VH-VL binders against q9nrl2r1430to1533. Designs and how they scored, part 303

Target 1, 104 residues: q9nrl2r1430to1533
Amino acid sequence: GGVHELSAFEQLVVELVRHDDSWPFLKLVSKIQVPDYYDIIKKPIALNIIREKVNKCEYKLASEFIDDIELMFSNCFEYNPRNTSEAKAGTRLQAFFHIQAQKL
Below, E stands for the ipSAE of ESMFold2; O stands for the ipSAE of OpenDDE; V2 stands for 0.75 times the mean of E and O plus 0.25 times the DockQ between their complexes.

## First folded at step 21 (VH-VL)

Design n5c (framework fv_iluzanebart)
Fold by ESMFold2-Fast, scan of step 21:
Structure n5c (fold): chain C 104 residues (1-104), chain A 124 residues (1-124), chain B 107 residues (1-107)
Amino acid sequence: as target 1 above (104 residues)
Amino acid sequence: EVQLVQSGAEVKKPGESLKISCKGSGYTFEDHWIGWVRQMPGKGLEWMGMIYPGDSDTWYSPSFQGQVTISADKSISTAYLQWSSLKASDTAMYFCARQTFDYKSGYMEYFDYWGQGTLVTVSS
Amino acid sequence: EIVMTQSPATLSVSPGERATLSCRASQSVSSYLAWFQQKPGQAPRLLIYDASTRATGIPARFSGSGSGTEFTLTISSLQPEDFAVYYCQQYDDWPYTFGQGTKVDIK
């Protein structure tokens, strides 16, 4: 991507990180605290990884950036039952993301 | 360029309080764990604990739980190690280290960058 | 707590010779093992992570191998600047733990 697209990805990641519902997504799930997580989730990702990729200019297309964010939410819903605080936070943050992603 | 810069050497008396610092630059500070490692004179390395500045998640090694406080202020990209009451046995070199992430695998985390160390001497 | 044991405690090697350093974990750490070099008066320097992956900028003469409980750091042709203490560190479980170190002296 161009400079304009990179700035948009940076702004969106900052808004996601600052969102009250970002807490399950800030960093990778600990294999020490959640030992079966990596047996179930084969492509782990978190906002800190996505931000690193943005800063390294790894996303060439908006679709690649969107795919990584959606993978993060998909992992959340795959591992966490619907009634958990993690799944509820993910649902609200994903809705926020869908509104913001329309600008990309 | 990633750098961790630690505060200068300290000479203290037993019973005094102390707070030393580790300032990160050249990366997004809130996105990487900062660990603290002790090295007593002539001894090896001991992991004390670590903090994730983005959410203040803090882990202590059992031998250091209750002996020190680890904190961070992400607004100034600085992590802290604090003692409420120093003992002579706290005389050591203290290092901070930054977690590195291999995002190609998506889950490989390890510590790569180290501060220069802060020498703390506690004597009467 | 996972105990890391290094051997030998001290190794004397002539320049150009191979140095082999061992690290044993009290229980399996899979490949979550790193090797660090520390020179007198300096901070530790990462050499190897994931048991066998060389860190950026580390000379090819340094190599790591092993998995589970037995690990080896090899320096294929020791240089004078390799005089240092070498530490293994597991990061599979908390607390993260270091071995006691192997001191490499140049004859």
Scores: ipSAE 0.825, ipTM 0.920, lowest interface PAE 0.6, mean pLDDT 92

Design n5d (framework fv_iluzanebart)
Fold by ESMFold2-Fast, scan of step 21:
Structure n5d (fold): chain C 104 residues (1-104), chain A 124 residues (1-124), chain B 107 residues (1-107)
Amino acid sequence: as target 1 above (104 residues)
Amino acid sequence: EVQLVQSGAEVKKPGESLKISCKGSGYTFEDHWIGWVRQMPGKGLEWMGMIYPGDSDTWYSPSFQGQVTISADKSISTAYLQWSSLKASDTAMYFCARQTFDYKSGYPEYFDYWGQGTLVTVSS
Amino acid sequence: EIVMTQSPATLSVSPGERATLSCRASQSVSSYLAWFQQKPGQAPRLLIYDASTRATGIPARFSGSGSGTEFTLTISSLQPEDFAVYYCQQYDDWPYTFGQGTKVDIK
């Protein structure tokens, strides 16, 4: 990256967090409330983790940032049945992300 | 620099209401859980509950459910602990603490930064 | 709830000596265990998380080990500033629970 790359990732994460469909993705799924989640999902991630990684300059390439966002959606669709509120929110937020990511 | 700054010491009578605060700075307040921990005089630490300011998701220890209210206002980066009617047994030091995680693995969560504590004394 | 039991209640060690503190969980907490140091009049300070990972700024003389139900905090060469009460805490299940503490006195 560089300074402009960091700003672009920060802006995109802020837009995702502010989206109405971000609620399933704001923070990690609670292992205490949903104990089987971490038996099924091998690489858990959420928007608060991605934002922290951006702030700590952990993404060396735009593709690494995109991969983490896509992992977040992949986890959602793997765990949640297609007709759930979580899966529907994920579908809409992923479409929004794909449009915004074209500008990176 | 991550800091949690708590409100000052309180001296109250049984039956009075009280609301104490914990203000975070130096990080994105809405992205981290804030927990509350009680320490009675000369005793150890007791977890009371916590809140995620980003969505106001709130969890209580069974021992504190219905005894206190935890809330937060993310617009001013402040979390609150409130009693509707204090008892002498509420006399204690109250700490707030930020919960975080190893961001590389994304799991698990633990308390990394603590406020200085608010001493609450309830006596007749 | 998961009960955390620490031993010994009090440990007296001369400067430069090794101190070993134990923490036992009533059921497995995997590696979801933290150690805190608390000095009189101060807030707790995180020393170790995930059973064995040192927190930022914590001296190398502090080390944690263990998994499941048995955990150990070791201070390899005790310094005068290490006089404190040490608490373990599990974060595997709700409610989160702390041990009763081990007080370290420097002879």
Scores: ipSAE 0.575, ipTM 0.866, lowest interface PAE 1.5, mean pLDDT 90

Design n5e (framework fv_iluzanebart; at its last read DockQ between E and O 0.95; V2 from the best seeds 0.90)
Fold by ESMFold2-Fast, scan of step 21:
Structure n5e (fold): chain C 104 residues (1-104), chain A 124 residues (1-124), chain B 107 residues (1-107)
Amino acid sequence: as target 1 above (104 residues)
Amino acid sequence: EVQLVQSGAEVKKPGESLKISCKGSGYTFEDHWIGWVRQMPGKGLEWMGMIYPGDSDTWYSPSFQGQVTISADKSISTAYLQWSSLKASDTAMYFCARQTFDYKSGYTEYFDYWGQGTLVTVSS
Amino acid sequence: EIVMTQSPATLSVSPGERATLSCRASQSVSSYLAWFQQKPGQAPRLLIYDASTRATGIPARFSGSGSGTEFTLTISSLQPEDFAVYYCQQYDDWPYTFGQGTKVDIK
């Protein structure tokens, strides 16, 4: 099962990265631009880190991959107020993810 | 195998334009910052700036803001450093370097792999 | 900007001896400090990141320590291939800055 699961993870990450609402999630939030981010968010993650973990075959179960994606969204909603562009992008991208992930 | 390959040595006159390149391979190019570093003859290393190819987010060191342009084309895994008008003081070795991340013991970002360097000589 | 100061400028040592190189930051950089080795005509090579984590493939004789403003690179038993210039670099704040380098030369 591992070969098919890795192919599915790779495809889904590519689709997330190419989505119009991926911009807050492509790379880690800069501590230089947002110095209080890392005082609030204790488990930072972004799509580039998740993609590297996929490429290094570090996800053994679909649930582990899903947990990392959900952590990314959870961090977004924890830090960003609901009316921000970041939170709105996160809401739309998370909905897209839930539709795509149903087959994992 | 992660590799950064830079364009060859250049000999130019003051006032000429120049664009040098840094091509990445063996990794997902768009997911890692590429930094540019200058080393004047017989001197140390200076950060010039960096670019994230995935979204073209670009940062310049204050000393290099307006002196050079950093760009990237993720479709060919290549980053660029460009001068509109070279000066004799631009004579130096220019290195590109890839940023990576360590997520096993907590999060940290650092530069690991470097290109071989491009020697630029500007003289009359 | 954060100024990185290395000492000594030149360190003369014999093979098999211990070399200790210092790096000081003008303000705290926590542990966001890397050490690089550069040989003539070559690109810099990463030795240590996050002040004390050895990069992949780097021999155990290289070790880093320190946090905040004072950092040390130690080479426990200097080998002939270790004669080079060593740079520290902070990546805590922008612009990222290098020290001026310490040249490790044969005695």
Scores: ipSAE 0.820, ipTM 0.920, lowest interface PAE 0.6, mean pLDDT 92
Fold by ESMFold2, last read:
Structure n5e (fold): chain C 104 residues (1-104), chain A 124 residues (1-124), chain B 107 residues (1-107)
Amino acid sequence: as target 1 above (104 residues)
Amino acid sequence: EVQLVQSGAEVKKPGESLKISCKGSGYTFEDHWIGWVRQMPGKGLEWMGMIYPGDSDTWYSPSFQGQVTISADKSISTAYLQWSSLKASDTAMYFCARQTFDYKSGYTEYFDYWGQGTLVTVSS
Amino acid sequence: EIVMTQSPATLSVSPGERATLSCRASQSVSSYLAWFQQKPGQAPRLLIYDASTRATGIPARFSGSGSGTEFTLTISSLQPEDFAVYYCQQYDDWPYTFGQGTKVDIK
């Protein structure tokens, strides 16, 4: 909803980007480096896109913002086996996100 | 309101070093790739490389690998193109460009805004 | 690398007429193709991305079509300010590559 909610989304994205485990999520996966990624993941998303949507006021409800962040983690777990560095980073960042999302 | 403002024209001699800059404003600088494009006199456009300022991920076109250094300082929203030793064949116009994304029609990424260009002249 | 070939090299068109520019890729680039306009002494300006999507603020007289290896830029009613060189660019594979350009002269 309002101005304070938009500021909260912005701050949460800043905290996620600053987290040590954000590295798999900063930008979209390269189709050149990972050719099969977009055969498997049909709704790609990353922190840079989420921040762009916050900056353009495209989230009208907190649930829409939360859904995009959860989609980001879901994509990570769908593509990456459990024991990969990407999946482990996703698990830790998602736990951090769930704690911080209580502020919304 | 997105702008890319490049450093001014340069006149240099062969063997000298040079670092030119591209400052982005009106958007979250660290969230978008910045690419560099060369246009030699009377010629077309060539991609040199690109950098993601958020994590410094850097890609070079093969013909420019080892010839230039691309870097960024996200704290001042600036990308750089650098030569350690200029050659006369480096005489060209150099543009920076910002990559963006279209998340409404899929996951596509493309270059939408360009700097004004920096003319580099290398002559003895 | 993927070679982009544009035709014609030059095109003379009267104001109000339709201009059609062609771009061919040496292998399929799917729809990962952009069109740029460059006026003398200026930076390139994005017109079309994803083969057919008009960039923000680009007049409706500019349209793009094609996929795979064959692409077309159409200017439906050419204006005096449309005098420029037009480049296609693929972004399917690295390095990204431009065509050699089509110069559009206004008669």
Scores: ipSAE 0.865, ipTM 0.937, lowest interface PAE 0.5, mean pLDDT 94
Fold by OpenDDE, fold request of step 24:
Structure n5e (fold): chain C 104 residues (1-104), chain A 124 residues (1-124), chain B 107 residues (1-107)
Amino acid sequence: as target 1 above (104 residues)
Amino acid sequence: EVQLVQSGAEVKKPGESLKISCKGSGYTFEDHWIGWVRQMPGKGLEWMGMIYPGDSDTWYSPSFQGQVTISADKSISTAYLQWSSLKASDTAMYFCARQTFDYKSGYTEYFDYWGQGTLVTVSS
Amino acid sequence: EIVMTQSPATLSVSPGERATLSCRASQSVSSYLAWFQQKPGQAPRLLIYDASTRATGIPARFSGSGSGTEFTLTISSLQPEDFAVYYCQQYDDWPYTFGQGTKVDIK
């Protein structure tokens, strides 16, 4: 992507990471702690991976970046019931993301 | 270029405390686990534990649980390994290592870069 | 913990020859297996991860194979700089564990 978009992606990721509800998303779910996770989630992703992709300029379009973020939330909602702290955090973080993404 | 630079060699006496460091650079420090590995003289490698600087999630190997403390300061891209009271048996080389992730394949996490090691000698 | 056992303890090989190192896990580690090379006074260097994927910058003469409980590191044609100790390491379960190492020395 362009320099301006790249900077925007970087900044948005920073904001997501620093958000209080980012804790379920900072890193990949541990297969050790959650043995069945990867039996259910086939395209795992987390903010650290997304940031890595940003750092390596792997997002050519904003839509690609957004897709990965949405995948991250989708995975959360697929695996975690609505009443879990993870799902609740995800709901709030996603709402925040949607607001910030409008600036892209 | 990814680098892990560890603090210098230490010569200590039994009972003394010690805190050694591992500074990462060339990557986003808070986004990768940092592990600590012990290698006693002439022996093999032993995982001690690891920490995720982004949230301070810390795992210890059972053999090292309660024996050492692993911490990190992401603001200065540094991880630490410390002892409250050293023993002669703590004499060893200590390595830190970065765990990365293969997000282009199976999303596995493996350790790819290592510090140069910190030699800790504990003797009376 | 998962016990990793390497064999042989020492492998004497002539330059240019093929070296085959074995690593066995006490239980399946799937493909969560890495190989490291360590030379005296140096830190371990990652050679192979996920059982068979060569790390960046690692010569093609190094290859890994296997899954589950049996793994092999092959050096197709041993070079002088390849004489070292090699460790396998599983990262399927915590605590992560290393094999005891195989020393590859010159015949």
Scores: ipSAE 0.910, ipTM 0.954, lowest interface PAE 0.5, mean pLDDT 96
ESMFold2, look of step 22: ipSAE 0.805; ipTM 0.925
ESMFold2 (binder alone), look of step 22: mean pLDDT 91; pTM 0.924
OpenDDE, look of step 22: ipSAE 0.894; ipTM 0.948
ESMFold2, look of step 23: ipSAE 0.805; ipTM 0.924
ESMFold2 (binder alone), look of step 23: mean pLDDT 91; pTM 0.922
OpenDDE, look of step 23: ipSAE 0.893; ipTM 0.949
ESMFold2, fold request of step 24: ipSAE 0.861, 0.840, 0.838; ipTM 0.937, 0.932, 0.934
ESMFold2 (binder alone), fold request of step 24: mean pLDDT 91, 91, 91; pTM 0.926, 0.924, 0.924
OpenDDE, fold request of step 24: ipSAE 0.909, 0.908; ipTM 0.954, 0.953
ESMFold2, last read: ipSAE 0.855, 0.830; ipTM 0.938, 0.932
ESMFold2 (binder alone), last read: mean pLDDT 91, 91, 91; pTM 0.922, 0.920, 0.925
OpenDDE, last read: ipSAE 0.909, 0.908, 0.909; ipTM 0.954, 0.953, 0.954

Design n5f (framework fv_iluzanebart)
Fold by ESMFold2-Fast, scan of step 21:
Structure n5f (fold): chain C 104 residues (1-104), chain A 124 residues (1-124), chain B 107 residues (1-107)
Amino acid sequence: as target 1 above (104 residues)
Amino acid sequence: EVQLVQSGAEVKKPGESLKISCKGSGYTFEDHWIGWVRQMPGKGLEWMGMIYPGDSDTWYSPSFQGQVTISADKSISTAYLQWSSLKASDTAMYFCARMTFDYKSGYLEYFDYWGQGTLVTVSS
Amino acid sequence: EIVMTQSPATLSVSPGERATLSCRASQSVSSYLAWFQQKPGQAPRLLIYDASTRATGIPARFSGSGSGTEFTLTISSLQPEDFAVYYCQQYDDWPYTFGQGTKVDIK
């Protein structure tokens, strides 16, 4: 139900943030560090945005929460070549997410 | 409900060290940049730098690089601004401010909530 | 760095009158511009962000407009509590920069 799902979303976001491979996803990519990022990625998102949306009860369905997490990984793989530390971290964190999402 | 509370006024002599604080409450401290702004007496606002407490990513304005140290302790929701050796020219009001963005309208951060300010007076 | 220039330096208006404040950027900042109000002895208060979005709790008499290099803050019917210094600030590029301020004074 709604209250149980909200608690589950909060717990899952906390677990993602605490994961060793969360570093590329904690906050939005800096335009100063990566000037072309926002020319390529049109729907940027990060864990701090997703956590705020959870806290404001903006996810009405589990599928909406899952879609935002998957968008975050999709953006990572679109911008970063597969051999980068960002892409490798994303691959491992996504696998961890898929295991944890079974609890939803 | 969101609050930033800064440490009290300081009166120091040139050459002394100082560390002032900014404590956040009412939100997830580690998820928002904290910026520091200087206002010299009778003057406007100057951007000094910022820190993201979640990963300690820290950026300085070129004018303040090497002049101050910005740090944070997310376990106690507190950001710090520190001088190793104060100068008379450091006399100013120092504000901390939380940064956020409205993801429905944009993705770049702006200041939404401000601390009350810490007055630092450096005189011989 | 991007230089923000505000005009006029001082604007003298009577209560009930419309006040129009200008902010110019030395290069385009898109819509990444905020307006702040500061009263003596107080911290700045956010009024407008993303050039035209009013912050929560800010009265409807405050409005922002503009994009690129030219921005305007309008106070449609100035109230006694609106006498303050107003700052614009760009956050499109680093370092973030403030205008020098416009003081809105009673005529």
Scores: ipSAE 0.748, ipTM 0.900, lowest interface PAE 0.9, mean pLDDT 92

Design n5g (framework fv_iluzanebart; at its last look DockQ between E and O 0.74; V2 from the best seeds 0.80)
Fold by ESMFold2-Fast, scan of step 21:
Structure n5g (fold): chain C 104 residues (1-104), chain A 124 residues (1-124), chain B 107 residues (1-107)
Amino acid sequence: as target 1 above (104 residues)
Amino acid sequence: EVQLVQSGAEVKKPGESLKISCKGSGYTFEDHWIGWVRQMPGKGLEWMGMIYPGDSDTWYSPSFQGQVTISADKSISTAYLQWSSLKASDTAMYFCARLTFDYKSGYLEYFDYWGQGTLVTVSS
Amino acid sequence: EIVMTQSPATLSVSPGERATLSCRASQSVSSYLAWFQQKPGQAPRLLIYDASTRATGIPARFSGSGSGTEFTLTISSLQPEDFAVYYCQQYDDWPYTFGQGTKVDIK
């Protein structure tokens, strides 16, 4: 990846983090608070990890960045029933992401 | 480079309030938990609690619950440890430490960088 | 709370010798165990995490092993700068807890 691509990924992550619906995604789910989470979710990820990968220039393609964001949402919908606050926040944040990602 | 810089030494009397700080730099402060550790003179290390500055999620060790307040201001990359009323038994070195993550090995979390410590002396 | 017990309390070793430090947990902590080094007047320094993974910049003479309740830190060829207090810490359950420390002194 290039400098312009990294700036775009960073800006998008900042927008996601600032969104009201980012609260389930800011950091990894605690195994202490949610003991069965890691029995169900085998590829955990969160916005703080994605931002670190952006800052360390680990995304070579926009598709790799998008795949990590989509994995984050997929994990949310797999673990959380559709009627939960987590799933509802995920649905709204994913829609916001799809609008913003049109520029990538 | 990642750095945690703590406020300077404090000399206080029992009953006084105190707020000490831990400022992070060289990384995205709001994305990492900050823990607080007490070390009484000549003794070992003990966990007090930790805070995630991005959402203010805060955990206290049971022995420190209600005795201290942990807070953070992500706009200035600073975490705080506060006492409303100090006791002589609060005399100790206080360290802050950053929790990092290793996503290449399976998303492991561990405390890597530490502040230099703040010496708090509470006496008459 | 999980109690961490370190032994011995003090270990006297000559430079170039091997130092072996033990850490025991009151219940299983899987591999969620870290080792820290602390020199007088200094903050702790991370040596090992996930029981056996050496932190960045830590010399190969430091190695960690174990899982569950029994853990070991080994310093294979002790250097003068290795005389310090060593702490183990579990992070499997809250509150996180430290052992009481092992002081490695010059013989």
Scores: ipSAE 0.815, ipTM 0.913, lowest interface PAE 0.6, mean pLDDT 92
Fold by ESMFold2, look of step 22:
Structure n5g (fold): chain C 104 residues (1-104), chain A 124 residues (1-124), chain B 107 residues (1-107)
Amino acid sequence: as target 1 above (104 residues)
Amino acid sequence: EVQLVQSGAEVKKPGESLKISCKGSGYTFEDHWIGWVRQMPGKGLEWMGMIYPGDSDTWYSPSFQGQVTISADKSISTAYLQWSSLKASDTAMYFCARLTFDYKSGYLEYFDYWGQGTLVTVSS
Amino acid sequence: EIVMTQSPATLSVSPGERATLSCRASQSVSSYLAWFQQKPGQAPRLLIYDASTRATGIPARFSGSGSGTEFTLTISSLQPEDFAVYYCQQYDDWPYTFGQGTKVDIK
């Protein structure tokens, strides 16, 4: 860690949120609108939670931050079939993340 | 420190429009649901609706659907509750509240931060 | 919508005594139940969420219990600052709904 690494996490999260394909990942899925989601996904995560954790300095290692981002994509691919708009958005955003993460 | 500051008390006549505000500070405003609660004089609390400022996803309680407009401007960290035509029955205290999630204890969600309230009085 | 019914309407209790407030839901809300305190002229204050989890900064004398349709808020040793109206609220289904409140008054 350190302050420069935490600033890099913050910048990456901002870039992910700004990306056109962030829409499935901005906030947690509603159990009211999608009743079976939490029967299938046991470790839910979203960009707003990840940003909160960055802001509170909860990530001590870059690997912890990367693990949460990858968990977010893994949840998307587990719940959503490949032909869905959500899964396609996840594929594109994950590719963008991998490019940006090389700069960490 | 998380803070929600609401606009001041309003005295209005039936038929007038009104837009009251709730300004959030001390956190990333666009990342948290903001809800509105009505308390009529001497009565209990009623959820009116809520909005996620990050994408403007908006939910209304059925009895308030079409009666008010809930909106947000994330560039100034402010949520709004708006009437196009007030009725005397709209006389009440109105609170905004912010959703928090306990990501350390299994991502439990709750409304723990509240504005101070805006008293709206509608009378002839 | 889910109707929340609180009892008693008013509870008269001496400081230092135990207060027990009840909340009943018209259908199961599992553990999606919160308790709020409201003093005159003030906003509600969250005490308990998830039926039994104390919110940050809430004194240990406040405890919640129950699941399904029956819930209880207990104040183990009532303090002078605890005189208020208490509301339960379900958040299992939309719209979220409050009970009508229990006023805790000094005996």
Scores: ipSAE 0.738, ipTM 0.904, lowest interface PAE 1.1, mean pLDDT 92
Fold by OpenDDE, look of step 22:
Structure n5g (fold): chain C 104 residues (1-104), chain A 124 residues (1-124), chain B 107 residues (1-107)
Amino acid sequence: as target 1 above (104 residues)
Amino acid sequence: EVQLVQSGAEVKKPGESLKISCKGSGYTFEDHWIGWVRQMPGKGLEWMGMIYPGDSDTWYSPSFQGQVTISADKSISTAYLQWSSLKASDTAMYFCARLTFDYKSGYLEYFDYWGQGTLVTVSS
Amino acid sequence: EIVMTQSPATLSVSPGERATLSCRASQSVSSYLAWFQQKPGQAPRLLIYDASTRATGIPARFSGSGSGTEFTLTISSLQPEDFAVYYCQQYDDWPYTFGQGTKVDIK
């Protein structure tokens, strides 16, 4: 493969994925493992989907990209109580995101 | 263009080990599940298992649990299916397939792209 | 596991005729049902997903219908290249399971 330059969105997604607290967000929640998830969360999203949208140039504005990331965290906090590992990871990752997003 | 390219045909003897591969390209490999499907000669299709390369989350079909090992190396966009000790009954065609997500039409996931298959022949 | 049963085992039709293939699930799989076409020596090709949505590049003569436990694949007018084995597959529950296949051959 060759070396290519990442866009700001691409780079931020890579940083989010590589973060230690990304594990709840790497892929969509399995309805097989969590049968009630999609009864509660109506707009599911994950980092793999966000990265695909970035790769397909579906984000025309930074605000659109940020909205999807915030939705991802919102879904996590809506479904998971504050004392869960998922919610704690989400809190830390969101804080990281907010710092990085200031550079956009 | 999304492609899955599998390793070549294998001719083995019972008791030998084997590891076949499936390399993905044209998409972000670590962001999609890769599944393995067995097709014995003249028979139908059987799901063996699947792996998410991004975190190595792996699911096995009960019939194949403990019989094979599924793994992935996301650094080279490759998934693997391996046996520690082949049996004659392992003779079959093996396919890999990619799981996609239609994020524009709900939360629907389905297998859209397939490898060309790897023929494994095990005989004395 | 969810058992998928296809019928008939073999369907003999003439070119230009309508072909109707059935797939039954042992329990409801909602709309998480796909249809695949397979020719000898080739990998399965996705035709339909979500029970009724044609995959990209699939001709309009292929259509899927049904929900729950009963599904149908229809080929409105058989073309020479359509003679093959067709499989249904549920992805509502793990393990994912295929039907045993329906062979569509020339009458």
Scores: ipSAE 0.890, ipTM 0.944, lowest interface PAE 0.5, mean pLDDT 95
ESMFold2 (binder alone), look of step 22: mean pLDDT 90; pTM 0.913

